# Ledger of designs, part 10: VH-VL binders against o22797

Target 1, 202 residues: o22797
Amino acid sequence: MEGTVFTPCLEGMKHVKSDQGEMLTKPFLELCKTILPVIDKFGAAMTLVKSDIGGNITRLEKNYLSDPDKFKYLYTFVQVEIESKIAKGSSSCTNGLLWLTRAMDFLVELFRNLVAHQDWSMPQACADSYQKTLKKWHGWLASSTFSMALKLAPDRKKFMDVISGSGNIQADMERFCAEFGPFLHDNHKFLASVGMDDMKAS

## First folded at step 4 (VH-VL; framework fv_dusigitumab)

Design k1
Fold by ESMFold2-Fast, scan of step 4:
Structure k1 (fold): chain C 202 residues (1-202), chain A 124 residues (1-124), chain B 111 residues (1-111)
Amino acid sequence: as target 1 above (202 residues)
Amino acid sequence: QVQLVQSGAEVKKPGASVKVSCKASGYTFTSYDINWVRQATGQGLEWMGWMNPNSGDTGYAQKFQGRVTMTRNTSISTAYMELSSLRSEDTAVYYCARGPYYDILTGYYGMDVWGQGTTVTVSS
Amino acid sequence: QSVLTQPPSVSAAPGQKVTISCSGSSSNIGNNYVSWYQQLPGTAPKLLIYDNNKRPSGIPDRFSGSKSGTSATLGITGLQTGDEADYYCGTWDSSLSAGYVFGGGTKLTVL
């Protein structure tokens, strides 16, 4: 491959914010779609994560397409749903955005661990990242299922070779963490400001 | 403003139980673990356990297992630590603290907000 | 024995520099993030350093942290009398469920 598995993702990051710093719905969702091939490289270990991310992208995209002018800016979904008193529903776009952001937090922390701890096995890196991000929001059944699935993570050296392509994977993993992290932080800051950052899975 | 406010000093007899409260304000109570740490006079910090306010899950230090119970009431943003079968060796200042926790941009925080402490004296 | 090892005391004159060491093992410092806490006499501990080497807002840059292998170090430059306190390192121990461990504490005296 030209570049690394992160090359489309790093290109997409340039389009996420408006000139005024507002988060744009369509570019943000297109950026999130570029992560799905990255998740595929983990195989069976990430089946649950991929399903969750894909489902939330689909939910947000369908609602965006219902009125693109109205939902041009990402946080409009949340504002509209709060006004309608439906934001806390399990099928809401607000809930979808929160869980999408949380799943991406997990991936950023995972790649941060892979950069920082070159001696860690993939299951070890996955388990640590899960504990710090998603685990606190999961009930016992989800936590047990995720923990078992993450033990199926691929061999680290083979995984790194597959995602490297023709580019510098170390530099791209570092850029992914540094550039994607701020978008996720902005999502959490907004959700927290409206009381929507602490919802549990339903 | 982010703060944790604890209940007042307690004097107990050996064999009694004590329940210390810790009221959170200025942040989303369910988003951060609460840890309990004690300190006997002239001694170091001793970790007792953690409690997840969202799930109610807990983890206790082996030394306190069977004697400590950590709970919460999310409707009033309050954490509780109950220590039973008190001994003179349990005389200490008991602290609640927020964290540790991870923030994607700024990193892995230790315990960043602490209660003022609750003095528990066990004497006859 | 799950307690991290710190020197019991350190001392230096105003304006000087001190370092406080914290030694552990692979299951704690080696695999986890280190925090440092300052406890002034009669007060609750205060977070001084987190994520091995980062400062919370309001902590002056004369306080610094570092980690190498299974050891961590707190550095304090430009010592002031107000720095007299007990200093504790802390981290998770991965071998013990979700257990957090503290160092034994170091008493800093500014002579």
Scores: ipSAE 0.006, ipTM 0.500, lowest interface PAE 10.9, mean pLDDT 87

Design k18
Fold by ESMFold2-Fast, scan of step 4:
Structure k18 (fold): chain C 202 residues (1-202), chain A 124 residues (1-124), chain B 111 residues (1-111)
Amino acid sequence: as target 1 above (202 residues)
Amino acid sequence: QVQLVQSGAEVKKPGASVKVSCKASGYTFTDYDINWVRQATGQGLEWMGWMNPNSGNTGYAQKFQGRVTMTRNTSISTAYMELSSLRSEDTAVYYCARGPYYDILTGYYGMDVWGQGTTVTVSS
Amino acid sequence: QSVLTQPPSVSAAPGQKVTISCSGSSSNIGNNYVSWYQQLPGTAPKLLIYDNNKRPSGIPDRFSGSKSGTSATLGITGLQTGDEADYYCGTWDSSLSAGYVFGGGTKLTVL
């Protein structure tokens, strides 16, 4: 492959914000879709994470497509649902955005750990990243299931070779963490400002 | 105990409208999308649209836009699909179905619970 | 025509195995999750496979699913006469406004 597994992701990051700094729905969701092939490279260890991310992307995308003019800006989903008193529902876009953001927090932390700790095994990096991100929001059963799945993580050297392509994987992992992280922080800042950042799995 | 129960068969004249109901029980109605799918005799499944019972948001297949309306009444856990300006080619069995949806422990489900179907006959 | 392409029919003898293909594009199968539905004569469809390769509770392991690129496959081993049905693949399509798409269906005859 030309570039690395992150090449489409890094290109997508350029389009997420409006000139006034607002999060754009369609570009943000397209950016999130570019992460799915990255998750595939982890194999069985990430099947639950991939389903979680993909399911929330689909939820947000179909609601976006129901009225693209209305949902041009990402946080409009949350504002509309708060006004209607439905934001905390299990099928809400607010819930979908929060869980999508949390799953992406996990991936950013994972690649941050891989950059910072070249001597860590993949299962170790996955477990540490999960504990610092998703675990605190999961109930006991979900936490046990995710923890067991992450033990299936691939060999680190083999994994790095697969994701490298023709590009500089080290530089692209660093850019992924540095550039994607701020978008996730913006999501959390907005959700916290409206009291929607602390919902737990039911 | 999770089930969708649809209203009975309808016979309509061309140009009329039909409104099919789909009553959910055994689960939290507002947690799952409802999809509508039709099937003419001897033909395949044709997706018509989806409706979110919590928000009321909908999406319709291009073929049915302008003729279909999907609504719900959350107080009685019932979804509705109304198709207007009926033609003979609208003669089909109409199904409601729960999903697709994501579950954190098991993954991305398809349409996992289906109504029994409502036969709509449009005679010329 | 259907957005997802399936063969119109397939047949095999009891005890044999059969595969049913479903071909699409990057906007549907390529970037989304495939489900398979079984429709016995005179009944509503039943979810047979979800999330590309998972079985709902009550579906025997004779049924399996897989996905590669823009194509999906349903596998059935140990064919039984009770497996005679129409089989449909289905997935979300991001190129359609809020759209779910089905394959054209495959009639399985167990002779």
Scores: ipSAE 0.663, ipTM 0.875, lowest interface PAE 2.0, mean pLDDT 91

Design k19
Fold by ESMFold2-Fast, scan of step 4:
Structure k19 (fold): chain C 202 residues (1-202), chain A 124 residues (1-124), chain B 111 residues (1-111)
Amino acid sequence: as target 1 above (202 residues)
Amino acid sequence: QVQLVQSGAEVKKPGASVKVSCKASGYTFTYYDINWVRQATGQGLEWMGWMNPNSGNTGYAQKFQGRVTMTRNTSISTAYMELSSLRSEDTAVYYCARGPYYDILTGYYGMDVWGQGTTVTVSS
Amino acid sequence: QSVLTQPPSVSAAPGQKVTISCSGSSSNIGNNYVSWYQQLPGTAPKLLIYDNNKRPSGIPDRFSGSKSGTSATLGITGLQTGDEADYYCGTWDSSLSAGYVFGGGTKLTVL
């Protein structure tokens, strides 16, 4: 592998915002797709996380392609759905964007933990990240299922070797957290401003 | 029970339009996309498009762009597929189907509930 | 002209095992979740496998799915006469404006 597992992700981050600072739908979704190979490196532990992220990318991409000019900017989905009084629906793009952002929060926190606590086991890092991000939004059955799955996380040393490739993995993990985190924060700030940041799984 | 019930068989002349209905019951209609799939006699399944019952957003297969329109009436939990400028090649059974969708506990479902099909015959 | 390629037919005797392949590309099978559908003669399709390898409630464990790279496989063990049907794989395809695509279908004959 040229570079690290994060190389396509770090390149994609350059294209997410317009010159005016607006989140662009297609570049943001393409960026999110670059994370799917990263999740694959965790194996069975991340199967549910991968399905969640993949499903929400598909939902948003389908709706983007229904009218690309209208949905050029990411937050237009939310604005249109609020105007139509459908934003809180289970099939909404607002719901999809919120859960996509939350799943990515979990991944950013996980890599932040791996950078900050080099002595932590992978299951420990996963459990801590889950507790701080997704757990509070999940119901009891979902949280029990996710918690059990995360115990299947791979050996840390083997995982680091797999994601390192030919590049500097430490530097790339740090850049991933530093550069991806702000996009997620912008999503939450927008969703909170319209009352859509606190929806729970049903 | 969860089910999709479609309108009855149609016979049309070339150049006419046909509108097939699909009534959902036993679940919350707005929670799941509706897909339309057709099958000509002795042929395989051909996807036509999807419609989100909550938003009304649609996506159509390129082959049907400009000829197909997918709509819904949420007050009666009914989806519609209208195909215009009919040709003999449009003779097929037309199905509506629920999904695909993501469920947090089980994963990414396919199309799990199907209508019984509506036979459309285009002949002179 | 199906985007996903399946063999047109497969046959085996009762009690035997059969596999049905489905070949695609990175824009469909490679990056998305594969479902399999069973269509008995004269009926609507029925969901048989979803999320690459999971069974809906009521589907017996002799039906299984798998995915490797850009290909998927449906496995059927302990074949029964009631399994005679057409089998279709299906998934989303980003290259077709996020459209859903089906394989050409495989006719299973239990002899």
Scores: ipSAE 0.371, ipTM 0.795, lowest interface PAE 4.1, mean pLDDT 90

Design k2
Fold by ESMFold2-Fast, scan of step 4:
Structure k2 (fold): chain C 202 residues (1-202), chain A 124 residues (1-124), chain B 111 residues (1-111)
Amino acid sequence: as target 1 above (202 residues)
Amino acid sequence: QVQLVQSGAEVKKPGASVKVSCKASGYTFTSYDINWVRQATGQGLEWMGWMNPNSGYTGYAQKFQGRVTMTRNTSISTAYMELSSLRSEDTAVYYCARGPYYDILTGYYGMDVWGQGTTVTVSS
Amino acid sequence: QSVLTQPPSVSAAPGQKVTISCSGSSSNIGNNYVSWYQQLPGTAPKLLIYDNNKRPSGIPDRFSGSKSGTSATLGITGLQTGDEADYYCGTWDSSLSAGYVFGGGTKLTVL
């Protein structure tokens, strides 16, 4: 492939914020979609993570398309749902945004671990990242299922070869962590400011 | 137990409106989208739109935009689909269905629970 | 025309295997999860496959699904007369007119 598996992702990051620094719904969701091919490279180990991310992107996208002018800015979903007292519902866009952000936190932490700890195995890096991000929000059944799936992670050297393409994978992993992380931090900051950052899975 | 039960058959004249109901039971009504799908005699499935029972937000297929309205009453766990300006080609069986939805343990479900269907006949 | 393309009909003998294809584009099958639905004569559709290749409880393992690029396939092995039905693929479409889209349907006849 031309570039690396991160090339579309890094391009998408340029479009996420308005001139005033507001998070734009459509560009943010398009950015998130570029992560799905990255997840595919992990094979069976990330099937649950991919389904989670894809499902939340679809939820947010279809709600965006119901009224694009109203939902031009990402956090409008949360504000509208709080005013209507429906934000904590399991089908809400607020819930979808929170879980999407958490799943992306997991991926950023995973690639941060791969950059920082070149001697770690892939299952080790995945387990550490999961414990620091998603695990505390999951019940025991979800936690057990995810932990088992992550043990299926591919051999590290083979995985790195697959994601490298023609570009500089080390530099692109570093940029992914450095540039995507701040968008996720902004999401958490906003959600925390309105009391929506601490919801747990059923 | 988990089921969707629809209102009975309707016979309407061209130009009239029809409102079909879909009552949910056995699950938390506000946790799953309701989709409406129709099927004309001898034809395939045609998606009409979705409605989120928690928010009341909707999305309609372009073909039905301006003629369809999807609503709900959460106090009785009932979804509604109203189609106006009826024509003979609107003669079909109309289904409500639960989903699609994502479940972290099992994955991205399709429409997993369907109503029995409501036959709407448009004739002069 | 349906957004997702399926063959109008397929036929095979009892005990044989059949595959039903479903072809779409990047905005639907390529970027979303495919479900398959079985509709027996005179009944509402029934979910057969979800999340590309998973079976709901109660669906026998002779039904399988797969997805590659912008196409999906439903496989049925050990065909039984009770499998005579219409089969539909379905998925979300992320384009400007976003919505759920179905294939045109495939009528399976078990000779």
Scores: ipSAE 0.117, ipTM 0.728, lowest interface PAE 5.1, mean pLDDT 89

Design k20
Fold by ESMFold2-Fast, scan of step 4:
Structure k20 (fold): chain C 202 residues (1-202), chain A 124 residues (1-124), chain B 111 residues (1-111)
Amino acid sequence: as target 1 above (202 residues)
Amino acid sequence: QVQLVQSGAEVKKPGASVKVSCKASGYTFTSYDINWVRQATGQGLEWMGWMNPNSGNTYYAQKFQGRVTMTRNTSISTAYMELSSLRSEDTAVYYCARGPYYDILTGYYGMDVWGQGTTVTVSS
Amino acid sequence: QSVLTQPPSVSAAPGQKVTISCSGSSSNIGNNYVSWYQQLPGTAPKLLIYDNNKRPSGIPDRFSGSKSGTSATLGITGLQTGDEADYYCGTWDSSLSAGYVFGGGTKLTVL
C-alpha cells in the first residue's frame, strides 16, 4: 500500500470546509467513507461499529440526494428537521449525524490512545475509548454487545503492521487525531447549540 | 402481521395520471423508508424512487423525475406514488417496499417487506 | 438497461450447488451493501440476503452471499424444485443521477 491506511482520509480532509468555514455535506460524507477501510483492519471487533457508521453515511447521503442544493451544507439537515419537529425521530438525519459523529469520536479516541500509550494492548485501548465515548449513550444490551466484541480486537503489533503500508503510520495517526477531531468538535458544537447533542439510544 | 397492502389494478389512457396507494400495518410507519419499484411484463425490477415517511424527503430515479410524485399520510400509515403523463411503456406491476431500517443492533440494508403489487395498464 | 450485470439464466439438478454473480462498479457494489431478492412466478420479490451476507429470519442456511470488490455472489446449495425463481441483486448507487439499482435478474431452473 502507498502511504498508510489513513492516506485517503488525510487527503479527504482538505475538501470538507467551504471558503467561509461551512461544513459541506458531500465532502464530509466522502471523508467518512474513507474510514471504513480503516475499521476493516480491526476485523471482527469492529463489525458493529462499521455497520453503524456505514448505515449513518447512507442515511445522510440518501437525504442529501433528495435535494443537493438544499442540503449542500451539513447542518441544514438538523435545522430543517428542528423546524419540522422531527429531529428526534429514529429515522432522522439529526439522529444519523449525531451517531455518526459519536462513532467517529470513538475512533479518534482509540487512535489517540494508541499514540499516547504504546504499551497498551488493543483490547485495552478499545475498551478505554469505548468507555469515554459511546458507552454512556448506549443502552445496557448495546453496551454489553460492544464490550464483548471489542475483546476480539487484533494483536497490536500485527494490526500496526497491517495499517502501516509504505508510509509513516505514527505521524498519520497523529494527523488523523489532530485534523479529524476538530470536524467532530464542530458537529458537537452545532448539535449542542440546538439541543440535539444528548440523545440516547432507545 | 407486518404488511404493505396496495390499491387495486388500474387501466388508464395515454396522457392520464395514476395514483397507487400502499397502506402499512404491523409496524411504526415513520421508522422505515418506502421504495417504489416497477416491473414490466417479462422484464426485470426497476427502482423508481425512495421516500422517508417521517420527513417527507424523496429521491426519484432520473428516468421518472418530473413525472413521479411520492407522498404519505402518516395519520393513516399510507404511502402514495403518482405517475403522470402515462405512456404505453408505463404498463407494469408497481410495488412498494419498506427498508432500510437504521438501528445499531437490528438495522439492515435491503427491502424486507413488499406490497402485493398493483397492475397498471396504459392503452388507448 | 441493467446497471448491475447478472447471467440471464442458470440451471442445475436437485441437490446440486449453483452460484449467481452480480457485477457492478465502485459507485454501487464497491461502496455499498448488496441485497439479493427471490421472485417466484406471479409473486412479489422476497428479501433473501441483506448486508452482503446476512439472512433474514426464515431463510434457510443453504442460501449465502458474499462480496469482493465490485462483484457479489449468491450461493445456493442443496437445490430444491421450490427454488425455481428469478434472482435479483440490488444495491445503492452513490452517483448523483442514480439511486437504488437492480441487476437484470437470473432465471434459475431446477431440472
Scores: ipSAE 0.483, ipTM 0.799, lowest interface PAE 2.7, mean pLDDT 90

Design k3
Fold by ESMFold2-Fast, scan of step 4:
Structure k3 (fold): chain C 202 residues (1-202), chain A 124 residues (1-124), chain B 111 residues (1-111)
Amino acid sequence: as target 1 above (202 residues)
Amino acid sequence: QVQLVQSGAEVKKPGASVKVSCKASGYTFTSYDINWVRQATGQGLEWMGWMNPYSGNTGYAQKFQGRVTMTRNTSISTAYMELSSLRSEDTAVYYCARGPYYDILTGYYGMDVWGQGTTVTVSS
Amino acid sequence: QSVLTQPPSVSAAPGQKVTISCSGSSSNIGNNYVSWYQQLPGTAPKLLIYDNNKRPSGIPDRFSGSKSGTSATLGITGLQTGDEADYYCGTWDSSLSAGYVFGGGTKLTVL
């Protein structure tokens, strides 16, 4: 394998927006799928995060495939559901997009911590990232369960060796944070503009 | 008691339509997708489609596209599956099932609650 | 027409172990979650395993699941006569336009 574990992700980022800056559903979901192998490298610590991301990708993908022309642009899910007064439902695509974005925020913050704090252990980096992103949206039971799982995070040196491949992992982690972060920010900006950014655990 | 209860057996002529109902109880009907699955005598399970009771959104297997319609009535927690232009090959037991769905603490659930089945016989 | 391949039958004696395989592709098992369903004669299917390897409440630990690449396996230990049933794997398949797909089913005979 040429490159790093982030190589498919960095390539996928080029296709997410239309020429007019609109977020495209299929390329965005394909980009998100490239993160699943990255999460696998954390082992048992990220089982809940992987299921969360995978489940929300599946929810959005199946709805996209039911009418690809209608759902060509990612935010159409939210607009349609608001017009129908169903956006806040636990099974909605709006809720799925919000939780997918939040889980990705956690991963971006985690890799930002790994870049910024080379002396931090993996459980320390995970705990800090969780506190800054997902924790405030989770209820007590979910928060306790996630906090315990993240303590199972792998040894940092072994993890870094596994994800490095033949490429520059430091540069790719920095690019992942710098390039993927803006897409997540755009999602939050849109969701906030329609009052859908503050929903707590479903 | 979480359960799905289906309407009774139907006998139809070729070319007719059949509408099967599936009444949910013991849970919030709008929180879970309803899937429809059929099984011909001695054959395996065949997925027909899904319906989201909250949004009304549907997705159908390509084999049934144009012949199947899945709807719901949220006031009575009931899902419906209507199959038109019936053929002898449509003779089967038709099931409704809750899910699949995602739960943040437990993961991606399969179809965890099934109706008892509705036998549809298409004969001339 | 089943896109997931299972052996048509498997048999073993009471108290023995069996495994049932389910083979697919990247668009289904490779990228999605596998469930297993038990169907006793004349009854509706029952969810036995979800999320590749998890058991619903009430399912004994004799039943286990695993997934590797594009294949999944259902394991049953301590076989009982009441385990005679058809077993189906199932998962989402993006190649079928957001469709759910089942394996062809495996008939387990306990003799």
Scores: ipSAE 0.027, ipTM 0.635, lowest interface PAE 6.9, mean pLDDT 88

Design k4
Fold by ESMFold2-Fast, scan of step 4:
Structure k4 (fold): chain C 202 residues (1-202), chain A 124 residues (1-124), chain B 111 residues (1-111)
Amino acid sequence: as target 1 above (202 residues)
Amino acid sequence: QVQLVQSGAEVKKPGASVKVSCKASGYTFTSYDINWVRQATGQGLEWMGWMDPNSGNTGYAQKFQGRVTMTRNTSISTAYMELSSLRSEDTAVYYCARGPYYDILTGYYGMDVWGQGTTVTVSS
Amino acid sequence: QSVLTQPPSVSAAPGQKVTISCSGSSSNIGNNYVSWYQQLPGTAPKLLIYDNNKRPSGIPDRFSGSKSGTSATLGITGLQTGDEADYYCGTWDSSLSAGYVFGGGTKLTVL
């Protein structure tokens, strides 16, 4: 592969915001899709995370395509659903955006830990990242299942070899954290401003 | 138990409209999309569109845009598919199905619960 | 005609194994989750496989799925006469108004 597993992701980040700084729906969702191959490299450990991300991307994308002009900007989903009093529904685009953002927070934290702690095993990095991000929002059954799955994480050196192509994987992991993190922060800032950032799994 | 129960068979003349109902039970109706799929005799499955019972948003296959309308009544957990300007080529079994959807513990499900089908015959 | 390509038919003897292919593109199989549906004569379709390779409760483990790139496969081992049915792959296609697409279907005959 040309570059690293992050090469499509880093390219996609350039297109996410409008000239006025607004989050664009289609570019943001295409960016999120570039993460799915990265998750696949973790194998069995990340099957649940992949399902959450993929399902939320599909939910947001199908609603975007139902009216692309209306949903050109990502946060329009949330605004429309609040007006219609459906934002807190389990199948809502608001709920989908929140859980997508949370799953991506987990991945950013994971790669940040891998960069910061060269001596940590992959299961250790996964467990720490999960505890700091997704775990507090999951019920007891989900948290038990995710914690068990993360113990299946691959050997760190073999994982790094798999995600490395012709490029510099350490530099790309650093750029992923530095450049993707701010988009997730913007999502949380918007969701918090409308009271939609603290919903828990029921 | 989770079920989708559809309205009975319809016979229509060319140019008429038909409205098929799909009543959901055993789950939270607003938490899952309803998809409509048809199948002409001896032919394959043909997707018509999706309807989100929570938002009322819809997406229709290009072939049916302008002729199909998908709605719901959340108070009775019922989805509807109305097809207008009927032609003999619209003769088919029409299915409603729940999903696709994802579940945190198990993954991304396809259409996991199907109605029994409604036969629509268009003849003159 | 269908955007997902399946062989129109496959056949094998009882106890044998078969695979049914489903070929698409990046906008459908490549970027989305594949499901497989079994349709017995005169009945509604039944979900056989979801999330590329997972089985719903009640589906025996002789049914399996896999996905690689823009293609998916359904595997059936230990064939039984009750497996005679039409099999369809299905997935979302981002190029078709957030549409769901089915393969053309494969008729399985157990000889």
Scores: ipSAE 0.572, ipTM 0.846, lowest interface PAE 2.4, mean pLDDT 91

Design k5
Fold by ESMFold2-Fast, scan of step 4:
Structure k5 (fold): chain C 202 residues (1-202), chain A 124 residues (1-124), chain B 111 residues (1-111)
Amino acid sequence: as target 1 above (202 residues)
Amino acid sequence: QVQLVQSGAEVKKPGASVKVSCKASGYTFTSYDINWVRQATGQGLEWMGWMNPNEGNTGYAQKFQGRVTMTRNTSISTAYMELSSLRSEDTAVYYCARGPYYDILTGYYGMDVWGQGTTVTVSS
Amino acid sequence: QSVLTQPPSVSAAPGQKVTISCSGSSSNIGNNYVSWYQQLPGTAPKLLIYDNNKRPSGIPDRFSGSKSGTSATLGITGLQTGDEADYYCGTWDSSLSAGYVFGGGTKLTVL
């Protein structure tokens, strides 16, 4: 592969915001899709994370395609659903955006741990990232299931070899964290401003 | 008991429109998308579109764009599919089906509950 | 015709194993979850496999699914006469011009 597993993701980040700084729906969702191959490199450990991310991308994409002009800007989903009093529904785009953002928080934190602690094992890095991100939003059953799955994380050296192509993986992991993190922070800032950032899983 | 119950058979002339209903029971109607799928005699399944009962957003297969409308009435947990400008090749059994379901532990991306089907015959 | 390609028919004897293939592209099978549907004569379709390889409650483990690249496979072991049906693969197509797509269907005959 040209570059690293992050190369398509880093390229996609350039297109996410309008000239006015607004989050664009289609480019944001296309960016999120570039993460799915990265998750595949973790194998069985990330099956739940991949399913969750893929499903939320599909939910948002389907609704975007119903009226692309109306949903050109990502946060319009949330605004429309609040106006209609349906934002907290289990099938809502608001719920989809929140859980997509949270799953991506987990991945960003995971790669921050891998950059900061080169001596940590993959299960250790995964457990720490989960504890700091998704765990507080999950009930005990989801927490137990995720914790068990993360124990299946691959050997670190083998994983790093797999995600490294012809490029500099260390630099690309650092860029991924530095550049993707702010988009997720903007999502949380918006969701918090409308009271939609604290919903919990059953 | 989770089920989708569709309206009865329809016979229409070319150029008419038909509106098929799909009444949901035994689950939270707004938690699942509703899909419409048709099948001509001896032919395969053909997806027509989806509708989000929560907001009312829809997506239609390109072939049906401009002729199909999918709506719902949440107060009676009922989805509708209206097909206009009917042609003889629209003769088929029309199904509604629910899915996907979004949940971190029990979610899935298939259509798990199907209506019994509504036969629509278009003849002169 | 169908965006997803399946063989039109397959046959085997009771107790044998059969596999049904489903071939697509990166915009559908390559990027999305695959489901399999069983349709007995005169009935509505029934979900048999979802999310590439998972079974709904009540579906026996004789039925299995797998996905590799842009292709998916349905496996049926220990064939029974009651398995005689049409089988369809289905998945989301991520392009702007398409939505959910089905394979053309495979008629399974149990001899």
Scores: ipSAE 0.302, ipTM 0.744, lowest interface PAE 4.5, mean pLDDT 89

